# Ledger of designs, part 22: VHH binders against Putative metal-dependent hydrolase OB0413

Target 1, 173 residues: Putative metal-dependent hydrolase OB0413, of Oceanobacillus iheyensis (q8et50)
Amino acid sequence: MDVRFPIGKLQVPEKVTIEDIHEWLKQIETYTNRLGETVNSLNDEELSKTYREGSWDIRQLVHHIADSQLNMYQRLKLALTDESPTVPAFDQEKWAIQPDTNLPVETSIKMLEGINERIVSLGYRLTEEQLDQSFVHQINGEISVASKVAKLAWHEEHHLAHIKIALSNNSGS
Short names: E, the ipSAE of ESMFold2; O, the ipSAE of OpenDDE; V2, 0.75 times the mean of E and O plus 0.25 times the DockQ between their complexes.

## First folded at step 20 (VHH; framework vhh_rezetamig_d1)

Design v2 (from u1 with H52E; at its last look DockQ between E and O 0.09; V2 from the best seeds 0.00; counts 0 for: pae E 12.6 > 2, grease 25.4 > 24.2, off the site)
Fold by OpenDDE, look of step 20:
Structure v2 (fold): chain B 173 residues (1-173), chain A 123 residues (1-123)
Amino acid sequence: as target 1 above (173 residues)
Amino acid sequence: QLQLQESGPGLVKPSETLSLTCTVSGGSISSGSYYWGWIRQPPGKGLEWIGEIYTSGSTYYNPSLENRVTISVDTSKNQFSLKLSSVTAADTAVYYCAREGYDIKWGYSFDYRGQGTLVTVSS
């Protein structure tokens, strides 16, 4: 399998429906618990495992998941409150090697608990019209609210799959 | 500045093996921790990842091509190669060699890529 994309690449329908949104929100709603069940009991050796050579280890992945959800949630909020706002990119590679990534993964789990709860609350109240609202990503261009919700769900699952692959490996970072 | 250049036959017969070489200049393949890989773009289609080899020698291939693909490195020549066996017309594409420095969040990303070489599979 392509361990880089263990669940495949993000697939966003041409026309995202409220039903699609709800399916993604269900994933997000349960994600933090699923992630916690996977990583909360891991020791340092296990947290240092990688899903492939040169990749982030499990610890880095967990912190990155939080970093990404934070940024994407913020962008989602901006898209809903402003008229096509321009948002800056964040360098996930640089973020991944900041000192805070050495903290226990619980710190990011706590972040994800709050962020995902708010995403879910907000998401279930989205109107059809709001799904078409958008922000302009500095690099990636215009992104709709609908697409962003899809990404919020996919990205978490994507890296959870990485973590599980890493745990099945015997090599660390 | 790092440069990658594809080389190899532009025409391959069906059932034969497609062989390409990527020559790296401006830097050593043995330096750093990178993946050196191949991608292709069939006519009218998007880019497809073929596979890559890590500095350690570990290889990762597209599952759809895994049984037909071999990627290797020759550090003495600062080259890495692609072999794709049992080719068909579906393997006709512009082939690119590339370097990947990091895992990506969205899609495939390479920090360096060759100009590409067309390989046509035809009898």
Scores: ipSAE 0.243, ipTM 0.655, lowest interface PAE 2.1, mean pLDDT 92
Fold by ESMFold2, look of step 20:
Structure v2 (fold): chain B 173 residues (1-173), chain A 123 residues (1-123)
Amino acid sequence: as target 1 above (173 residues)
Amino acid sequence: QLQLQESGPGLVKPSETLSLTCTVSGGSISSGSYYWGWIRQPPGKGLEWIGEIYTSGSTYYNPSLENRVTISVDTSKNQFSLKLSSVTAADTAVYYCAREGYDIKWGYSFDYRGQGTLVTVSS
């Protein structure tokens, strides 16, 4: 297993259907509870574990999941409200060292409760026309609403897998 | 220090095949778990992802281009290449080669990019 991609890379169908969207939304809808069940009872030693040498630890991963969902949610709305707007990349290393990332993981769980609920509500109301709307990432190019919903589901599961690997490692911090 | 440099013809006639090569120096294409890709910027427009190849040969292409795109790797020359067939004026753009690493924020993200080369499709 490549621990960098424990559930594989995101694979998006060439034609995304509303059925595909609804399957991803079901995953997003239950995610915050599943993440909380995994991390809310962890002590500081457990939260300091890593999934591989040099990786972020569990605390950093939880806060990163919330930051990533926040940013992707904003971009989802931009794609739905503007004509293919360009969005910049953001500096994830600088985000990860801001003082608020030393807060308890519950603060990010609370963020995810609201953000994922809003994503699910928006997602169930998407039309076929809206699936093809897009934004333009400064580096990665044009990204559709359909692809972004897939990414919203995959990215959360990807990092939950990293957290579970970190918890199974005896050599972590 | 890793460096990427695009090369190839700057002018391509309609219906022909656009061919570009990216030469990698200061590192090896066959080392690590990286993806090697191509992006382009048409005049007055934003960046568009074309596709990428993993060092083992697996490819991922932009669905809007996939019937016309081939990306390949030549590890003996430390190069990877783009071929885009049946070009039209819409394919005029600055083409960049890039290495893709893991981006925790957005999954995959390009961490090194070449300077870009303008390719014009015109008769």
Scores: ipSAE 0.000, ipTM 0.143, lowest interface PAE 12.6, mean pLDDT 84
ESMFold2 (binder alone), look of step 20: mean pLDDT 83; pTM 0.832

Design v3 (from u1 with N62K E66K; at its last look DockQ between E and O 0.01; V2 from the best seeds 0.00; counts 0 for: pae O 10.6 > 2, grease 26.5 > 24.2, off the site)
Fold by OpenDDE, look of step 20:
Structure v3 (fold): chain B 173 residues (1-173), chain A 123 residues (1-123)
Amino acid sequence: as target 1 above (173 residues)
Amino acid sequence: QLQLQESGPGLVKPSETLSLTCTVSGGSISSGSYYWGWIRQPPGKGLEWIGHIYTSGSTYYKPSLKNRVTISVDTSKNQFSLKLSSVTAADTAVYYCAREGYDIKWGYSFDYRGQGTLVTVSS
């Protein structure tokens, strides 16, 4: 198993259905609780664990999850309100070493609670037509609302798996 | 080293179907988890993403083009193709085939791209 992709790479069906959307939303809906259960009781030593050599530690991962959900949620909303808007990338590496990354993980958990709730609320109201709306990422190209919902779910699970792998390791960062 | 090369007619009449093939060398199109996509650049305009196909055959197209676009893969020839039906002058562009890899931090990106081929739609 490639620990970089513990749950596999993101795969989006050729034709995303509302049912697919709902399944992903169910994952998102429960994610913050699952993440919290995993990391809220961790001490500093545990939060400093990594899932592989040179990787972000658990603390960084949690903050990154929030960073990513924030950006992806914003892009989702832009896709729904604008006509194929162009969106910039954010430098995840630079974000991961900003001073706020040293804050307790609770700060990002709180962000995720709010963001995920809003994603879920918005997602369950998406029409089939809206699934085909899109934004243009400066690097990744055009991304549909449907694909973005898939990634919103996958990305959280992806990094939660990293966190769990890290916790199973005996060494810190 | 992976290399991509576009091939196909450089001139297409209006209402006809634009057909291009991308030949992949230096690696198998079936290896790894990548999307294989097409992009184009109309004269005086920026790059426009058209669509891509995954090794499994899953496709996704630009919504405004999805009714006219078909992307397919021929693993036996290590090629993938673009068909764009009902072309108009607006479809005149340099067309590029590209491999879309995935990075856990940056997401999907164009790792490799062909040199491009000009396709002109003209009567």
Scores: ipSAE 0.006, ipTM 0.216, lowest interface PAE 10.6, mean pLDDT 89
Fold by ESMFold2, look of step 20:
Structure v3 (fold): chain B 173 residues (1-173), chain A 123 residues (1-123)
Amino acid sequence: as target 1 above (173 residues)
Amino acid sequence: QLQLQESGPGLVKPSETLSLTCTVSGGSISSGSYYWGWIRQPPGKGLEWIGHIYTSGSTYYKPSLKNRVTISVDTSKNQFSLKLSSVTAADTAVYYCAREGYDIKWGYSFDYRGQGTLVTVSS
């Protein structure tokens, strides 16, 4: 298994259906509880574990998941409310070193509770026409609503897999 | 042309299950890509969305109600249904079935709606 991509890279179908969207939303809908069950009881030593040399530790991964959901949720709404707006690149390395990332993982679990519920509610009202609306990423170009929902589901699962690998290791940071 | 009609008991005892059926005529539930939903209006209050079912059978419910709600479809009868378990007096309302539509100006709306049926929860 490639520990950098333990569930594989994101693959979005050429044609995304509303049924595909609903299946991804089911994953998002249960995610915050599953993440909390995995990390809420961890002590500082456990939270300092990494899934490979040079990677973020578990605390950093949890905060990154919340930051990423926040960014992607904002872009999703922009794509739905504006005509292909341009969004800046998200510099996750710079976000990860801000002082608020030293807070307990509980703070990011609280963020995810609210924002994942909002994503699921919004997503279950999407129409086929809305799936093709888009935003323009400074670096990656045009990204559709459909692709963004796929990423919202995949990215959370991707990093939960990293957290579980790190918990299986005896090494620290 | 499309018409929706609610049916079911108008009186339900507390703690029991409210069960309603929506019969669709002038169109098919299984054709097209639509959301089929239930709404209610308690006395003196505004409309409250309960949940919906998509053509494929996928459901989504208002989070505060989700543990008590089941919405199902029977394509052979061109019907969809609502079951709301463990009812209390707070569930007394006029219940409407609807097809959910999208309007670019007003957002999500109910482009076809039944006439409504009063359900009273009382001993």
Scores: ipSAE 0.013, ipTM 0.533, lowest interface PAE 8.5, mean pLDDT 88
ESMFold2 (binder alone), look of step 20: mean pLDDT 83; pTM 0.836

Design v4 (from u1 with S56R; at its last look DockQ between E and O 0.01; V2 from the best seeds 0.00; counts 0 for: pae O 7.6 > 2, grease 24.5 > 24.2, off the site)
Fold by ESMFold2, look of step 20:
Structure v4 (fold): chain B 173 residues (1-173), chain A 123 residues (1-123)
Amino acid sequence: as target 1 above (173 residues)
Amino acid sequence: QLQLQESGPGLVKPSETLSLTCTVSGGSISSGSYYWGWIRQPPGKGLEWIGHIYTRGSTYYNPSLENRVTISVDTSKNQFSLKLSSVTAADTAVYYCAREGYDIKWGYSFDYRGQGTLVTVSS
């Protein structure tokens, strides 16, 4: 199994239904608590573990999850309020090394509590028409509301899997 | 150790509302990591999912039942409940309360379940 993609790459159906949206929202709704159960009791040595040589450590992964949810939530709302707006690229590598990533993981858990609750509430009220609304990423091109909700759910689970792999490793990595 | 126990009347008259309570012990219904739900098994048939609730959050119901079903939570008693209105003989079944946990490969599934309680709809 490829440790870089422990749950596989994101797969979005050709036609996304409201039922698909609801299944992804169920993942998002419980996620912050499931993440907290995994990371809230970790000490600094454990938080420094990596899931493979050269990867981010657990502390960086938790903060990255929060940063990514924030950025994707903003783009979701822009797609719903504007006519296919263009959004700037998000340089996750540069974001991951900013000084605030040295803060306790609890800061990002608090951030996710609010953001994921907002995502679930917004997503539950999406109409079929709104699923096809979009934004234009300056690098990745046109991205629909439907695809973004799928990504919001998958990305969080993807990195929780990385965290769990890192925790299963001995001091070798 | 988490345990779930159903309680409520075993006999309900047609057209009335079936009402069941699930009491949770050895864990908190407010955990935030789980959905809390109901399933049933009519005589000689397979299990049928009724619905589930996230405490103080979203509820989801089986589309075939959604017009008649309400699931609610009482956090002060560590309980959740099922109300199924306008019952008929077709609603006769063993009813189970359950906790649903998430697995990335298989989605939500029942990781803890009560012993079940038979509810008969008869005049």
Scores: ipSAE 0.456, ipTM 0.779, lowest interface PAE 2.5, mean pLDDT 91
Fold by OpenDDE, look of step 20:
Structure v4 (fold): chain B 173 residues (1-173), chain A 123 residues (1-123)
Amino acid sequence: as target 1 above (173 residues)
Amino acid sequence: QLQLQESGPGLVKPSETLSLTCTVSGGSISSGSYYWGWIRQPPGKGLEWIGHIYTRGSTYYNPSLENRVTISVDTSKNQFSLKLSSVTAADTAVYYCAREGYDIKWGYSFDYRGQGTLVTVSS
């Protein structure tokens, strides 16, 4: 297993169905609680643990999860309201070392709670036609609404797995 | 700006060891905390990750290649190297050295990469 991808790489079916969407939304719907259960009781030493040498620590991961969900949610909404809008990338490495990443993880968990709730609400109302709508990522190219929902679910699980691996380690980086 | 350049033999015989060196310029391998890796692209196929070495010396390899791969760093020369033992025709590919980074789309990417060097395995 590649520890960088503890749950594997994102795989989006060629034809995404509403059932697929609902499955991903169920993951998103419960994610914040699962994340909270994992990190809310961690002390500073534990929050400083890493899942691999040189990786972000748990604190950074939690804040990054929020950063990513924020951006992806925004892009999802743009895809639904605009005609193939172009969206800029964000530098997650630079974001990860900003001063706000030193805040308690609760701050980002609160963000995730709200964002995920809105994603779920929006997602369950997506039509088949809307699944094919898209935005154009500055770097990654065209991304469909369907693919984005998949990413929204996968990315959270992906990093939660990182966090759990980190917690199983004896020390941080 | 970092520049990476692969060097080594372009032809290797079956069962021998493929050896490549990546020379890094425009920055020090010892500076910062990065993974320095190798990838390859066989003819007609996609990119395959081989492995990487951390600035501090730890290594991680593709499980499919782990038993045959060795990656090392020579900080004095600002180089890192790849050795792939017991090569077969399946190891024919364009080999790239790279500095690894995080990608929000796929979870992992390379922020700097060499131009690549073709290595052909043939008797």
Scores: ipSAE 0.016, ipTM 0.312, lowest interface PAE 7.6, mean pLDDT 89
ESMFold2 (binder alone), look of step 20: mean pLDDT 81; pTM 0.827

Design v5 (from u1 with K105R; at its last look DockQ between E and O 0.01; V2 from the best seeds 0.00; counts 0 for: pae O 6.7 > 2, off the site)
Fold by OpenDDE, look of step 20:
Structure v5 (fold): chain B 173 residues (1-173), chain A 123 residues (1-123)
Amino acid sequence: as target 1 above (173 residues)
Amino acid sequence: QLQLQESGPGLVKPSETLSLTCTVSGGSISSGSYYWGWIRQPPGKGLEWIGHIYTSGSTYYNPSLENRVTISVDTSKNQFSLKLSSVTAADTAVYYCAREGYDIRWGYSFDYRGQGTLVTVSS
């Protein structure tokens, strides 16, 4: 198993259906609670654990999850409101070492509560036509709304798995 | 601080094998648990992930390239290499070696990267 991809890499069907969307939205809908149950009781030592040597610690992962959902949600909305807008990349590595990442994880949990709720609300109202709308990522190119919803769900699960692996480790680094 | 530097021919003929080496300085490839990989950027296109190798020797390649790609590590030289066989004009790109990071779209990127080297496939 590739430790970086504990749940595997994202697999997006060539033709995403509304049913696929709904499945992903169900994951997103429950995610914040699942994440909270995992990290809210952790002490500083536990929050400093890593899922592999050199990786972000649990604290960084939680904040990163929020960072990513924020950016992806924004891009999703742009794709829905604009005609193939170009969006800039954000440097996750630089974000992960900003001073705000030293805050309690609750800060990012609160962000995720709101963001995920809005994603779910928006997602359940997506039309087939809207699934084919897209934005252009500065680096990665064209990304459809359908693919983005898949990523929004997968990414959270992906890092939750990292967190759980980290918690199973005996050392913080 | 880690520094990565690509080296190899800048011109490759069609059907030949593109070979590049990444020399790592400021740290050992054998230290820690990291992925060392290659990405490329064709002219006018976005970055494309090629593949990477883990410190254990495990390799992972882009499915679109996996049949043509080989990545290896030489710990004695603190280097890792890329071989891309059966090249065509489509393989013309700036090639970068890098150490793992995170990319929001693909779930991977690199936090240290070389300056890149242009490889042109031409007769």
Scores: ipSAE 0.017, ipTM 0.311, lowest interface PAE 6.7, mean pLDDT 89
Fold by ESMFold2, look of step 20:
Structure v5 (fold): chain B 173 residues (1-173), chain A 123 residues (1-123)
Amino acid sequence: as target 1 above (173 residues)
Amino acid sequence: QLQLQESGPGLVKPSETLSLTCTVSGGSISSGSYYWGWIRQPPGKGLEWIGHIYTSGSTYYNPSLENRVTISVDTSKNQFSLKLSSVTAADTAVYYCAREGYDIRWGYSFDYRGQGTLVTVSS
């Protein structure tokens, strides 16, 4: 199995139901604690492990998860409050090497605690009509609220899988 | 290691409320990594999920039972409970309390459960 997509690529049903949304929210609801249990006790050697040659290490992955949830949460709210607003792309590779990514992973766990709690609360209040509201990504085009909730759940699990692979590898192989 | 133990009456009269408590030892019920739930197995049938609860108090129930089920948590006693109202003979089953953990390959599944307690609904 290709370790780049250990849980496969995101697949969104053609018609997203409120039940689909609620299942994804259950994943998000427990996630920050599950991530913390996996990474909070890791030492610097362990945090430097990678899931494949040339990949981000675990420290970078944790900070990336927080950065991505932050960006996606903002886009979710913009789609709900504005009429199909345009949002900029951001360069994940350049974000992942900023100096703040050398901070303890606990800083990103703190971010996720608040962000994921807000996402879950907001998500359980979504109506079927709101699922079709959207924003426009400068590169990826129109993205619905429904798709964004799916991505919020999948992306976190995707990278937790990378972290677990890295922890099982000798020297990140 | 984590242990779950069901307790409550083994005999319940029709139309009354079935009440069970699950006591958790060797771990904390207030952990935000898990759901805490109930399943049952009627005689000669497979397992049926009843519902679960999260630390926030949010509950999720099997739609076929949802108007009769209440699951609650008492973090001070490290316990969670099941109340099933208006029982009939069809509710006779072995009841298990369980922890639901997330696995990347399987999704949510039960990673720990109690030994089970038979509850008979009879006059």
Scores: ipSAE 0.333, ipTM 0.707, lowest interface PAE 3.7, mean pLDDT 90
ESMFold2 (binder alone), look of step 20: mean pLDDT 82; pTM 0.831

Design v6 (from u1 with I104F; at its last look DockQ between E and O 0.01; V2 from the best seeds 0.00; counts 0 for: pae O 5.8 > 2, off the site)
Fold by OpenDDE, look of step 20:
Structure v6 (fold): chain B 173 residues (1-173), chain A 123 residues (1-123)
Amino acid sequence: as target 1 above (173 residues)
Amino acid sequence: QLQLQESGPGLVKPSETLSLTCTVSGGSISSGSYYWGWIRQPPGKGLEWIGHIYTSGSTYYNPSLENRVTISVDTSKNQFSLKLSSVTAADTAVYYCAREGYDFKWGYSFDYRGQGTLVTVSS
């Protein structure tokens, strides 16, 4: 198995149900607390640990989680308000090495608190029709609201697993 | 800006090996720590992930294709390649090379992707 996918690849059912959505939202709803419990007490040495060779360290991962949730949330809202809008990609590798990535992880935890809360609020009010609405990613193509909610949940868990793997390692940087 | 371009034969006979090369420009494959991968889209079907290679040379392939797939890197040419052996009509598709990020469907996303090249398997 590819170590990049400790919890496996994203699996989205062909027909996403409201029940599926609710399950994903439950994950999102509790995620920030779970992440905080994992990283808030870490020192600089621990935050510099990596889960694989060449990977982002824990600090970068936390900031990336916030970056991704921000972008995906924005795209989710566009899909709900516009007719199949085209959205640009963001270079997560470039974002990960920006100066703000050196800030305490608390900054991204705060972002995630607000973003996830709004995602959950919005998500629990989604109609069946809205699940089929979509946006067009400039690289990845059409993505439905349903798929986006799935990824919003999966992506956080995915990187939390990375963080936990990193913490179990002795290697840093 | 990084650019990727696929090249290779557009027609392959059944049982032969499909061979494609991705030429990277605007940046070095040896720079940074990235995964360089291949995906394909058969006519009328969705995208399928084939596999990738890390800058260190480590590879990971789609389990459905792993016995037939080989991905390699040539840093001297700033290229990476795909070989798919024992092809059948089912391997007819538009093939793309990409630098991987995260994707919504597969857990992979691509920051950069080539224009794609059609490869038809036919006698």
Scores: ipSAE 0.018, ipTM 0.360, lowest interface PAE 5.8, mean pLDDT 89
Fold by ESMFold2, look of step 20:
Structure v6 (fold): chain B 173 residues (1-173), chain A 123 residues (1-123)
Amino acid sequence: as target 1 above (173 residues)
Amino acid sequence: QLQLQESGPGLVKPSETLSLTCTVSGGSISSGSYYWGWIRQPPGKGLEWIGHIYTSGSTYYNPSLENRVTISVDTSKNQFSLKLSSVTAADTAVYYCAREGYDFKWGYSFDYRGQGTLVTVSS
C-alpha cells in the first residue's frame, strides 16, 4: 500500500452513467457522519498525529476535506450555470496554514453537513446532458460535471483513509 | 450491542400487501452513517436485496421490485418498515432487516442483520 494513496488514485470510467453518479452520491451521503464518528472524540494529542513524516496532521486533514468540498461544490455549480467557465486554482498548502485551521474539527464537520447534503440533492437531479457540462481549471484544464462528482466522493474517502492511518500510528510520526 | 428484530405476519394472501417492521435496539436508526435495508431469501435461492432507506427519508430500491416496494422509517420508535404490494407465491421467503455500512474495499455491505422472519404467501 502507498500511504500517500491508501485507496488508490481516482479512477473515472471512460463513459460515466447516471448510475455511476448515484453510486458516488451514496458515498457522499453518509460521509460526514462517518468522518465525525472517526474524529469527534479525538483529543489534541490524537489530532496532532500524521499519516507519514511531513504530512498534514488529522486536524489539518479534516479542515482540508471541508475546504476541498467547498471549492469543488462551487465549481460544480459554476459548470452547471455557465458555459465552461474558467475557475482559479485552489492553493491547498496556503489554505492549510490559515489561522482558522486551529479551530475544533467540529467546525468543519458542521460545514460538511450542509455542503454534502446539497451535493447529494443536486447530484440526484443531474441529467445525462448535464454530465458533459464542464468548467476549465486554471491548472488541470477542462473538467466535466461527471468527473467532478467522482472527485467529490473519492477525495473525502482518500483523506478519511489518511486519518485512519494516522490514528493507527503507521505514519511513523 | 446493536440488535435488529423483524416482526409482522407470517402468512399473507396472494394479491395483498406484505408488511414487516424492523425494531432497532442498542443503537440509533437516526445515525447518518448507515443505510437501513431489507433483504430476502426465497426457498432454495440466494439472498436478494430489496432496498434501503437513509435517515433523510430517501429510499433506494431493487429495480426488479421497485413498483411494489415501500420502505419507511419512524425515528421516534427507532423502527423502519417494508411494504411489498400485490404479492404472489414467488414472494415467499425469509425476510431480513439489516444495517448497511460502507467500506472502501467492498462498498456497502450488511454489518448487522436480524434473525429473519419467514413470510409465506398462500391462500
Scores: ipSAE 0.428, ipTM 0.770, lowest interface PAE 2.9, mean pLDDT 91
ESMFold2 (binder alone), look of step 20: mean pLDDT 82; pTM 0.833

